VHH binders against o26223. Designs and how they scored, part 201

Target 1, 191 residues: o26223
Amino acid sequence: MKLLWTSQHIKVTVHIDGKVSKMDVLEAIKTRRSIRKYQDREVPEELIDKILDAAMCGPSAVDERPWHFIVVRNREMLEKIPEVHPYGAMVKDAPVAIIVCCDSSLEKIPGFWVQDCSIASQNILLAAHSLGLGAVWTGVYPLEDRVEGIRRLFSIPEHVIPFSVIPLGYPAENPGTRDLFDPDRIHLEKW

## First folded at step 12 (VHH)

Design y44 (framework vhh_gefurulimab)
Fold by OpenDDE, second read of step 13:
Structure y44 (fold): chain B 191 residues (1-191), chain A 121 residues (1-121)
Amino acid sequence: as target 1 above (191 residues)
Amino acid sequence: EVQLVESGGGLVKPGGSLRLSCAASGFTFSRYDAAWFRQAPGKEREFVSRITTGGSTNYADSVKGRFTISRDNAKNSLYLQMNSLRAEDTAVYYCARDAFESYIPDSFDYWGQGTLVTVSS
């Protein structure tokens, strides 16, 4: 059974057997949208593994790779995330969420971990989309209340900083695509 | 310059209907999600309805079944058909451009000046 999601721009054929048609990288980037509604369908572990593999393939400052990932499938925990994350309401409806964290003890250069974890988070979103899943980046860092809330909820050590919460699932909405190209943001040679 | 200009507000009796329009300029309207918000006197601005570039729609519970959001990309226009109007619908209605794929007011980067809708007997 081929679930054909026809968006005006993206035919993602998700095969029930886990075979997803290859999406080119530009297509994935351009057609990705935040998905906040999910089907009542479990995400196979194989897909999560692929997503996490992608998450770890991004560059990091001096190859410090400070990221850690908490994979959350427990319903009780998913339902608690919105309590500490005001804009995480959709997490309770997702079959799985990935919490991206930084282990500060792995930092070689201070401060670049934000970029490293951002790259990892974005790769999660792109990989998810390419695999026929929907996801959304819910920011945790640098908001102290969210950081501490997630820390307490998941018993995250002090030297580890929760960065983002990314719920994932098979999409139950089609928001379409946005064209965000802005030539006014492009400067040639100088500002 | 990005501009949003609302129109169509006015006085209407309870149970009546109005159609609001929002004219967008200074950007390609079809590339952005758009929404209606409203603010009643002494109250905070609240979400009313959103429409995505893909045509998906969402509504506040208070207006579901009564209001319909639509867009005409060729005209760079957003619409809100309001039926079965109630006194509690009295507010200034604002059109907004969504920059961040969210229903959060802070995610909207441009707003119109608003149009007043008064529902009174």
Scores: ipSAE 0.014, ipTM 0.313, lowest interface PAE 8.6, mean pLDDT 88
Fold by ESMFold2-Fast, scan of step 12:
Structure y44 (fold): chain B 191 residues (1-191), chain A 121 residues (1-121)
Amino acid sequence: as target 1 above (191 residues)
Amino acid sequence: EVQLVESGGGLVKPGGSLRLSCAASGFTFSRYDAAWFRQAPGKEREFVSRITTGGSTNYADSVKGRFTISRDNAKNSLYLQMNSLRAEDTAVYYCARDAFESYIPDSFDYWGQGTLVTVSS
């Protein structure tokens, strides 16, 4: 603002970050945590678009890329998720959730869609974290009752399998960092 | 080493009260949701109560209004105050730690050894 140059009497705290705030890939991987408590703040559509772009960039078996995504912002729909996913209560408190689905008609090799959708789910978590958001992966597949419940709730066709529900938002908790490196799990040259 | 150790079980008459304690060690207790479960002789393990890091509580319908879950983060302890005890409350009671990074909701990664509660005349 031009006003910032004309008067020093304005008591305005301007926080200027002297560089573009970016997280490198290793930092993002190591500092990402599950976040289940969210601020009462809307997530801009532009950030969701960036997250979904990143989700689709993962590797897939025979490049089958079987993933489809449902973006849920409707409060009434979010509040119904715990009814078919009894332990997913935190989903109703999130401003938005992404449902990761597999379109089985796109599958090129049997069974690998699970890895494909796992990769997409993890990319959503990492992308969200890199953008200052928090998210948590809540499992749907292979729990038959949850798969059926989510399918019915969101009118998902029979050839499409709901894989995960990922609520996300601006974090209202900070679980800190984990020290997980275990050299006893690394074997050199042979078991 | 992550450990949960329950205490406070015993024999009590119907209508009586007991307070169960669970001592947590080897992790930062204040950062985890915690729960009580029970298993009666010849029955499956059942949920009793849960408390979040923020202090929000949830109870099984069978114990609602009679049992109170609480936590003391400074003492790394979880409690279950049991009032108006009934014969059907007879069970081994277990405390459990929420598996916070689990992608399966409401999964528990560490359990105590249990403490026996017998409600009998």
Scores: ipSAE 0.508, ipTM 0.739, lowest interface PAE 1.4, mean pLDDT 87

Design y45 (framework vhh_gefurulimab)
Fold by OpenDDE, second read of step 13:
Structure y45 (fold): chain B 191 residues (1-191), chain A 120 residues (1-120)
Amino acid sequence: as target 1 above (191 residues)
Amino acid sequence: EVQLVESGGGLVKPGGSLRLSCAASGFTFSRYDAAWFRQAPGKEREFVSRITTGGSTNYADSVKGRFTISRDNAKNSLYLQMNSLRAEDTAVYYCAADAFESYIDSYDYWGQGTLVTVSS
């Protein structure tokens, strides 16, 4: 079964039979959408590995690479995440979620870990999309209740900071495309 | 100035219907995802429904099958058809617009809300 995602300008073909149409990086960036509805279909471990590989390819401050990843497939745990994450309702419906964390002991320069983990999280989203999966970034840090909720739920040590929860699955929705270009956000030479 | 203005709220009996409207101005509405939220007295604001720029819709479980979200980009308008209304649907309903996918539950623009009261 081929799912054809048509947008006004870019056609993304997602093959449900495991074949994914290749897309270039710009296409991936422009056509990626948050996906919050998933098919009742498991995500192969191979795809998760590819996604995690991509997650670790981003730059980090002074190459500190502070990120850790918790891969969650356990149904009970997935169902508990919404209890501590109000914006994570869709996680319970996903076949898998990746929790991006920072090991503060790996941080070389304080504060840059947020950027590092953001890059890793975005790469997860882009990689997922390029592989025919849907994902959404659900923010954990810097909201203390969410941080501690996820920490407790997954027994994350104090020196490790949960940053984001990213559910993934084969998409069961088509959010369409957005025109996000805003020339008013572009300043030439000076503000 | 960016504005979202809700209308259509009022008093309705249980089992009744209302249609809420939200008029957007001061920005290109068609580029935004849009949503309805509601806040009952003494409760936190809760998600009701969302419609993306591509027309994909989502609903809270409590309103599924009863409420329908739609948009008219030509009119810069968002709608919420509410059928089979219940007492628990009583709340101030807010229109919201989101240009960028948020990794937190935030929207760029909010209306002032319209009151819906469901009472016998």
Scores: ipSAE 0.188, ipTM 0.625, lowest interface PAE 2.2, mean pLDDT 88
Fold by ESMFold2-Fast, scan of step 12:
Structure y45 (fold): chain B 191 residues (1-191), chain A 120 residues (1-120)
Amino acid sequence: as target 1 above (191 residues)
Amino acid sequence: EVQLVESGGGLVKPGGSLRLSCAASGFTFSRYDAAWFRQAPGKEREFVSRITTGGSTNYADSVKGRFTISRDNAKNSLYLQMNSLRAEDTAVYYCAADAFESYIDSYDYWGQGTLVTVSS
């Protein structure tokens, strides 16, 4: 028998700007969309701090937490990202971008930093969405040309690996919802 | 099985027009975002245009004002109207679906491509 998904909404109480808000976590996960068009409006430093706090709260292999973040607000630097990332054209129009990096000197177990940085990237996207912002993950690792381009552009040392570039801002588009649930991908008890 | 099949490519002179079509089958096309990409010989595959389920469109700067993306959900079809074609538009054109959420801009479903040659 295929297991059917039943929609259940779980409300979580979250502290935002010193105020208590109620947020449906499952709805946030299901309604988050990649946003590539942004309003001409600055994102407050306080919101970036909350997003980065959330990014660092993910699980990590052997608790190595190898992530480091570069926050880019400089317009000249944002405009150079598309030159080294062919699918990053939208970054030049974003008010801010976060570059997720792995500091390999913090690595305790080989290879799991990819999962750690993936978790951090997704937490950035979800936290941004929960705060009324839009964001998109533009991939860098493991594409060697993008890794080296971003490294050179932001003076990233050789022991640090740029993983993703995430532009964010107040959304200027609404792509709507998706229907992706596929029960054929769920196997009960055994394959 | 999921399939995307492009058509409409060919040889055209500079300044000419072509209309590309992409026929989707094996999934509910109306629930997926769709895009056009192209790859010129010796170049990386590059983004051309995207259309969301809600009808919002986005274009690469190199084609903005010359190309128009559209969809017909009743026909499970995606289109690209290409006007004022230039030699640098010569490429294999690919349609893709369910990929607005791609974090690498690699799409879930790709067609086999259709060749567009702009030459005098």
Scores: ipSAE 0.409, ipTM 0.746, lowest interface PAE 1.4, mean pLDDT 85

Design y46 (framework vhh_lunsekimig_d3)
Fold by ESMFold2-Fast, scan of step 12:
Order: structure tokens, then sequence, then C-alpha cells
Structure y46 (fold): chain B 191 residues (1-191), chain A 120 residues (1-120)
């Protein structure tokens, strides 16, 4: 896997299993789908590092960057997630999951950490897709039972809030692409 | 209120054909992915076909080449054309607008189902 820039246009070239894939940013955004079925294939540590690097590059309120990430590869731990997350059944079948957390001690402006962690979560999904992986955002915050369940399972301190659980892997399904452009939701100059 | 209504089920002999319809109301039909699920007696409900807003289709292996999913956005209706029907295709067929891209995940909306019986 390598990332390259071209001289005339900023283009990302991604190599997947020796195959060159070109995906610009708009294509990545439009073609990303939630993926809940994964191949029985490990995700290299290098790709996880690239995904987390991208996640940390998102905008943040007053640049507080409150996000922390837990990378879970342990099969036994992945298999326990559905016990505390009712819609996280697919996590046990994923080779890896990322838990996006907010360290509230880093918060400079109250409440904006939710937007910050949402941005980080979406960037994880987009980065994974750009690297030939599939992922899905399974919501944790603000559902109290899920927050506390995940906290206990991963020994997360009280001042840290688990925000989302994102399983990822090489996709074993292709839900296709969507055409969601709705001009009726665009208002020119006024409502 | 979101409403999905299936129709077109019935009794048919093996090798026969049926066309199921799913009429939708209460949401902007053209903006959602839509699915057909099948529930056979004693077997968990399974996703058999999907169609995206962009026209992409996907099928489980057991129905590929025999079933065709389609949509008509002007009529707010989704169809499942079933050909070369087999005894194992017997079941309740549900259309759904599920929350596939939801980050909170819950089954969104299902119809009441339409029964397909393949027997001699």
Amino acid sequence: as target 1 above (191 residues)
Amino acid sequence: EVQLVESGGGVVQPGGSLRLSCAASGFTFSRYDLYWYRQAAGIERELIARITTGGSTNYVDSVKGRFTISRDNSENTMYLQMNSLRAEDTGLYYCARDAFESYIDSFDYWGQGTLVTVSS
C-alpha cells in the first residue's frame, strides 16, 4: 500500500494487493458504504496507522482534538462487544475494530467533543474505504447503556467517553452505490 | 408515517413465476435503498435482494439469475420478478426500508409480508 501525489493534480493512488486503484475525494465520499461482512483476512498494522492518522486530521472545535482511539484485534474481546452493544453483532466477525473515545480532560469548549468525535468517526470510514477496506459506524454515545457497557469492557476511565465502535476489514459484500442528490433540499439565497 | 405494502403473492407450481410489488408511502421513495427479505417456516428471515437509489442490485446466491429486483420511482413502487420458482422459495416475502447506512442501527420499516407458496 502506498500514497502518491501527482504534479498536475492532487490524486491519491492506492495499491491493493498489487492492483492500482485511483480514487479522488469526491468518489471516496460518494461510494463509501457501511460494510458489515468481512473476509477472513487480517488488516495490516500499516493500514490501521494510516486510517488513524487521517482520523486525527479532521477539524476540531478550538483545535481541542479530544479524540483517543482503542484498537481491538483480540478475538475474545471483539466477541464480547455484542453483549453490550445490541446492534454490534457484526463486530465479532471483524478482524479489527476501532473505538473512538473523547478524553473530556482535553475539552476546551463544553459539548463540541461530540462533533469532533463524529468527524473522526467519518474520517475513519472514508480512510478505510480509500484503502480498499470496509467499515461501519456503530453508535455508542449518547446511549447510556452502551456507553457504560463499552467503558466496563475496555477499562475506560470515567473521564473518557466511548463515542463509537467501528469494525473494519476487507469487504465481503458490495451494497453498490447510491444516488442521493436531492435538489429540493437546496435553497438559494433564502428558505 | 412510513408505510410499505406488499402484494402479488400466491400459490404457484414449481417452475412458475410471480411478480411481487411493494407500494411505499410516507417518505421520499427515490432517496432510499430498498430490500426484499424472505421468511420461511422455521428459518430466520434473510435478505434476498437489494436495490440502491443509484440502480445497483445485489442478490443472494440461491436466487441469482432467477429473481430480478427493480424500482419505479415515479410510482413509489419496488418489484421482485421471480422466475423458475422452487419449493424452497416458499415463504413470506417482506419489503423493507432498513437503516443500512444508520450509525445507530435498528430495523427501520417493514411491510406486512406477502405469502408465496410453491407446491403442486
Scores: ipSAE 0.467, ipTM 0.770, lowest interface PAE 1.2, mean pLDDT 86
Fold by OpenDDE, second read of step 13:
Structure y46 (fold): chain B 191 residues (1-191), chain A 120 residues (1-120)
Amino acid sequence: as target 1 above (191 residues)
Amino acid sequence: EVQLVESGGGVVQPGGSLRLSCAASGFTFSRYDLYWYRQAAGIERELIARITTGGSTNYVDSVKGRFTISRDNSENTMYLQMNSLRAEDTGLYYCARDAFESYIDSFDYWGQGTLVTVSS
């Protein structure tokens, strides 16, 4: 007999035009956009805590939870990230960035850490959006030059692998909505 | 290393009581939901009780009103108070840590179990 688990409904509160709005999960997913322009406005620590909490709520391989997070607010460090991350130009303009890492010593099954850190990274993006922030996933792994660049810049030990850099801030752009549904990618029962 | 060690099993008459313990080590005890399972001979292991990090408890119908799950985070120990025991409660009792966030095979940490025998 399975115990009935109460589904934790993630109530997403989005600040739209200074108003707190509740956003359901599907709405958050559908309306999220990569944001690469940010206001000159600090992100409260409370919001970062909520985002990190969300980042740790995803599933992982055998529940190994190999992720670590570096929260970067130092302006000098933020400005250095683009030097080692060609796609990270917007990071210098963000008030804060989260670097998602894997501690390989926490892996129970090799190789699934990429999925684990991806889940964590996506949760960061969704949580940020639900809280009225803009964010973008800038890939680090598996590009060796970026991995090593970020490693050196933040003195990350060898057993820890930087995976993604996610700048965050209040959005200074509105890319609008898009329809990404493609029925041609759906196959019923067989290919 | 994560360890769970069950104790407190034994032989008891119908209507009797037992208190099981699960001693945990190797992880932050207070951060995990915990479960009691049991396995009777020839039957699959079944979940019988849960206690959350917040102290909420759940039971399967067959043990409701008779069994009480509790935890002491200061001692890293979970308990199962079993009252009004029945013959059908006979089996190996296991404690387990929450592993429900795994997207691969369930990686449940199990103890060796403690045997509960309810017999006249």
Scores: ipSAE 0.206, ipTM 0.589, lowest interface PAE 1.2, mean pLDDT 90

Design y47 (framework vhh_lunsekimig_d3)
Fold by ESMFold2-Fast, scan of step 12:
Structure y47 (fold): chain B 191 residues (1-191), chain A 121 residues (1-121)
Amino acid sequence: as target 1 above (191 residues)
Amino acid sequence: EVQLVESGGGVVQPGGSLRLSCAASGFTFSRYDLYWYRQAAGIERELIARITYGGSTNYVDSVKGRFTISRDNSENTMYLQMNSLRAEDTGLYYCARDAFESYIPDSFDYWGQGTLVTVSS
């Protein structure tokens, strides 16, 4: 919660490579790619605060907003993530990672926390991209071994469920963009 | 239905060149990003080159300047031109249409069977 508090007190303009960057919503959605290689550069706290602010702005089932976030910058802790999440190897090389969690005590409708945490995760990816950062969603829930491993590693209470691990950094790769529009998946009026 | 078939591997001396091909079928080739992976004996597969549907390319540092990835959408074929080959380039080369945007990153859906490149005297 400290990051949400500090975001309200950040009054400076965000700069990307010394310039103010602007990207419209459709551009952000269409050009966002998963990024797994990062530069050896710190991500300013101001950018993380903006990303988390955006993460909390999504719709939520019965407005339950069950998401909590762990921000991990400690190198020793980042290096331990691949031990409990084998395909999260890129996390150890990232300057920071965000763990999206569900606090089940906030759950009002059983099961909809999955959609809520998915929305928060996607908002993190889009916000990071719009700010000139790269990120990737690495799945935790519903893989029981990964859920328990992450819970144990970060001392997460039993009533809290780790949902995703999202490493972030300045991108050291550029995969480009894709055109995945498939009109055969659109049905008019009826199936 | 989705099929990727590699060809063009062989034995070559250090400093030599090879051109690998990846013939694709079963999907709309021009809409997908495509990749070359390499696996050396006893080492896990590594991504060495990418080409987007739009033609943008990316390379791992060890092959940058020596390898060139390209695509021919009319023939549904991707290529890897390998120049100035070194002993450490020896390995099995796979083409892939990957699940790069998968949020379970261990799920790469489409691989060819590979083509062997041996750089030796």
Scores: ipSAE 0.378, ipTM 0.741, lowest interface PAE 1.5, mean pLDDT 85
Fold by OpenDDE, second read of step 13:
Structure y47 (fold): chain B 191 residues (1-191), chain A 121 residues (1-121)
Amino acid sequence: as target 1 above (191 residues)
Amino acid sequence: EVQLVESGGGVVQPGGSLRLSCAASGFTFSRYDLYWYRQAAGIERELIARITYGGSTNYVDSVKGRFTISRDNSENTMYLQMNSLRAEDTGLYYCARDAFESYIPDSFDYWGQGTLVTVSS
């Protein structure tokens, strides 16, 4: 196992065979940060496939699995996303973005698709992190202007709802770790 | 320089109406989400309304149905129409801009000085 340090002191563990070392799930959760700066480096399709596989492994209400994913690599399209999504400004700097969508025709119970797509989005973030990539969740739904903006831009059918835009890339920043544990948010047995 | 200037505050009786304005300058107004906050005496500042750059609006429950946030991009001005005002609406009202350039959601980098709204019989 070889430890590689980027110029920005991002620790990346790589196996001798060139494979990124896997981290355990708790480590992934605890160390994940939103990454909004990316290296000028392409993300291999293999990693995207793994991320999308992870995205589809989350639970959904009554197993409805309403999610669809648009993988965007086209530079022109990536550069247009910020025009309709202000919080997606970093997308223009990413080599790839995943747009998580809900196909409402797949929804079995109304309203739970938000949870389903949230889980999928979070899994994308965790998977990306575990693979040595950086990502950030940029919210599209429930803001109508963003939803319609993304819809128009990508010609998304009316029954399909854009939910999130997640740019991904090799990280060009290291925000560090956070301690987010708050015992005041824990209630025993009752409020 | 980015500036936000609130106006339109005053004294009004319960049930009355006021319209607040927030005049913006020094940035591309149409690209930013904007917010109204208020702060009552002895209470922490609270978010009460949001309008996105695209015109989507959100309200806290306490003002829903009574307050309307809007914007005129041609005038670089955001508004808050306040109807059916209550004593509990008394406070200093602030305009805020989302920290768009920082790429950090739900952060604010600029505030106005506020305009005072007093609802009293």
Scores: ipSAE 0.025, ipTM 0.346, lowest interface PAE 6.6, mean pLDDT 87

Design y48 (framework vhh_lunsekimig_d3)
Fold by OpenDDE, second read of step 13:
Structure y48 (fold): chain B 191 residues (1-191), chain A 120 residues (1-120)
Amino acid sequence: as target 1 above (191 residues)
Amino acid sequence: EVQLVESGGGVVQPGGSLRLSCAASGFTFSRYDLYWYRQAAGIERELIARITTGGTTNYVDSVKGRFTISRDNSENTMYLQMNSLRAEDTGLYYCARDAWESYIDSFDYWGQGTLVTVSS
């Protein structure tokens, strides 16, 4: 008989409009938006740690956990990212960015690292949102120019693949929420 | 290469004690939940104890109060202290690493096992 798995209860407290509130997972998912404008306010290391913890909690192929994270706070480096990432203009305005990478040497099954790093990236976004931060997923992989640009900029080894750049900060915009539910994308039993 | 090597098995009388060890190598030991399984003759392998990365322990009812699972991350070793052993505890004891967070196949790494015989 298999023992019951006990999950870690993460209490999420979100600071919204000066109030601390708890955000459940569904709320976090539904209300998350890409944030590309940030306040001139530093993000505490504690929050980054929580975000990275969340990033490492997702599943991976055969539990290979191939992800690495580069935390970038240096202004010069943040300002250089847009030079190699055309969609990364907002990164220069963020107090911090997380670069999600894959160490290919950790792969057990080739190719699933994209899913693994995607899961990690999404968890970063959700965690950030739940903590009152704004973030956006700027895709790096599989665009070769972006991959190599980020690689060179951060001296990333050849066996490590930069996957995404995620700027984070306290939001300076509120895009609002959208209903993205589309019943036409749901198929019952067959296509 | 991931390796798990069990040791500490032997023959003991009812009411006796044994301490099993599981030496791990080839992976970041501290990042995995670990398990003890046992298999009696003619019976399917059964989970008997778990220790998480956070140190949480769980036991099946049949070993609660008698067995203690522990880990030393600095030594990459997991232990099973078995007290008040009974005849029904006889079997091959396996150390396992569970790929719990896999979205593909859950692959458990197993040792070769160590034999525990409880007999008068």
Scores: ipSAE 0.111, ipTM 0.514, lowest interface PAE 2.1, mean pLDDT 89
Fold by ESMFold2-Fast, scan of step 12:
Structure y48 (fold): chain B 191 residues (1-191), chain A 120 residues (1-120)
Amino acid sequence: as target 1 above (191 residues)
Amino acid sequence: EVQLVESGGGVVQPGGSLRLSCAASGFTFSRYDLYWYRQAAGIERELIARITTGGTTNYVDSVKGRFTISRDNSENTMYLQMNSLRAEDTGLYYCARDAWESYIDSFDYWGQGTLVTVSS
């Protein structure tokens, strides 16, 4: 338990699960890695709520924000994901997964929902990392077999398109940091 | 099409040496971290050596000082020099490119493997 002052100078008791990451944004972006091995430890609903709040704060074409999210904690359902996603084997060992979806009824401009759902997916990965969790984006759209497999498994209606499956948990591996800066990809003023 | 082809395996006496090669095609070789994995009968594949795009190397403790990973970007080839071989080094050796941050497929692109047998 932690006491903190609100904007009104009122003391509020807040229960915080574990240590809050103090990474700045640049460090979070540069040190985030895909994590596919998880500790046998539950992720509190409070942390999932924080992650989903962050996911919905991304930019969106014409501010259409077409994203919907399915939170999967049921072990039987997690164990079935590898049957419809050939590279989702790690999902069965995760304590929770988030399925990022597009509700096409919210689409204001054709096709930009792909960028919107990509932004939401990356924000989930960054938010998870900032909270001491590990996650990995396993792609669904535009692979037809994966889209239909996930749709059937989770009873997703036909106007909703599953975009990605993101298992997450407390990390049980550390792949280290990458050095990806390539000045040959930067052009000043013209190509 | 991405291809990785391992070679250089064989039968060797304890204390002997072998050099494995991994010939790559179908991708920009210089832009990927590369790995050697080992699989012995009945056990899970283990990462034994890594070389980054910048040339930094990492090894599991059991092979440190005995194995050396290297790369030749001009020839699209990665090597594993194995010295002071032990019976427990017996296994299939696989090379892989780092697709760790791929969001469409698995992090490993496996070659066909090359068998190393360290005889008694």
Scores: ipSAE 0.513, ipTM 0.806, lowest interface PAE 0.9, mean pLDDT 86

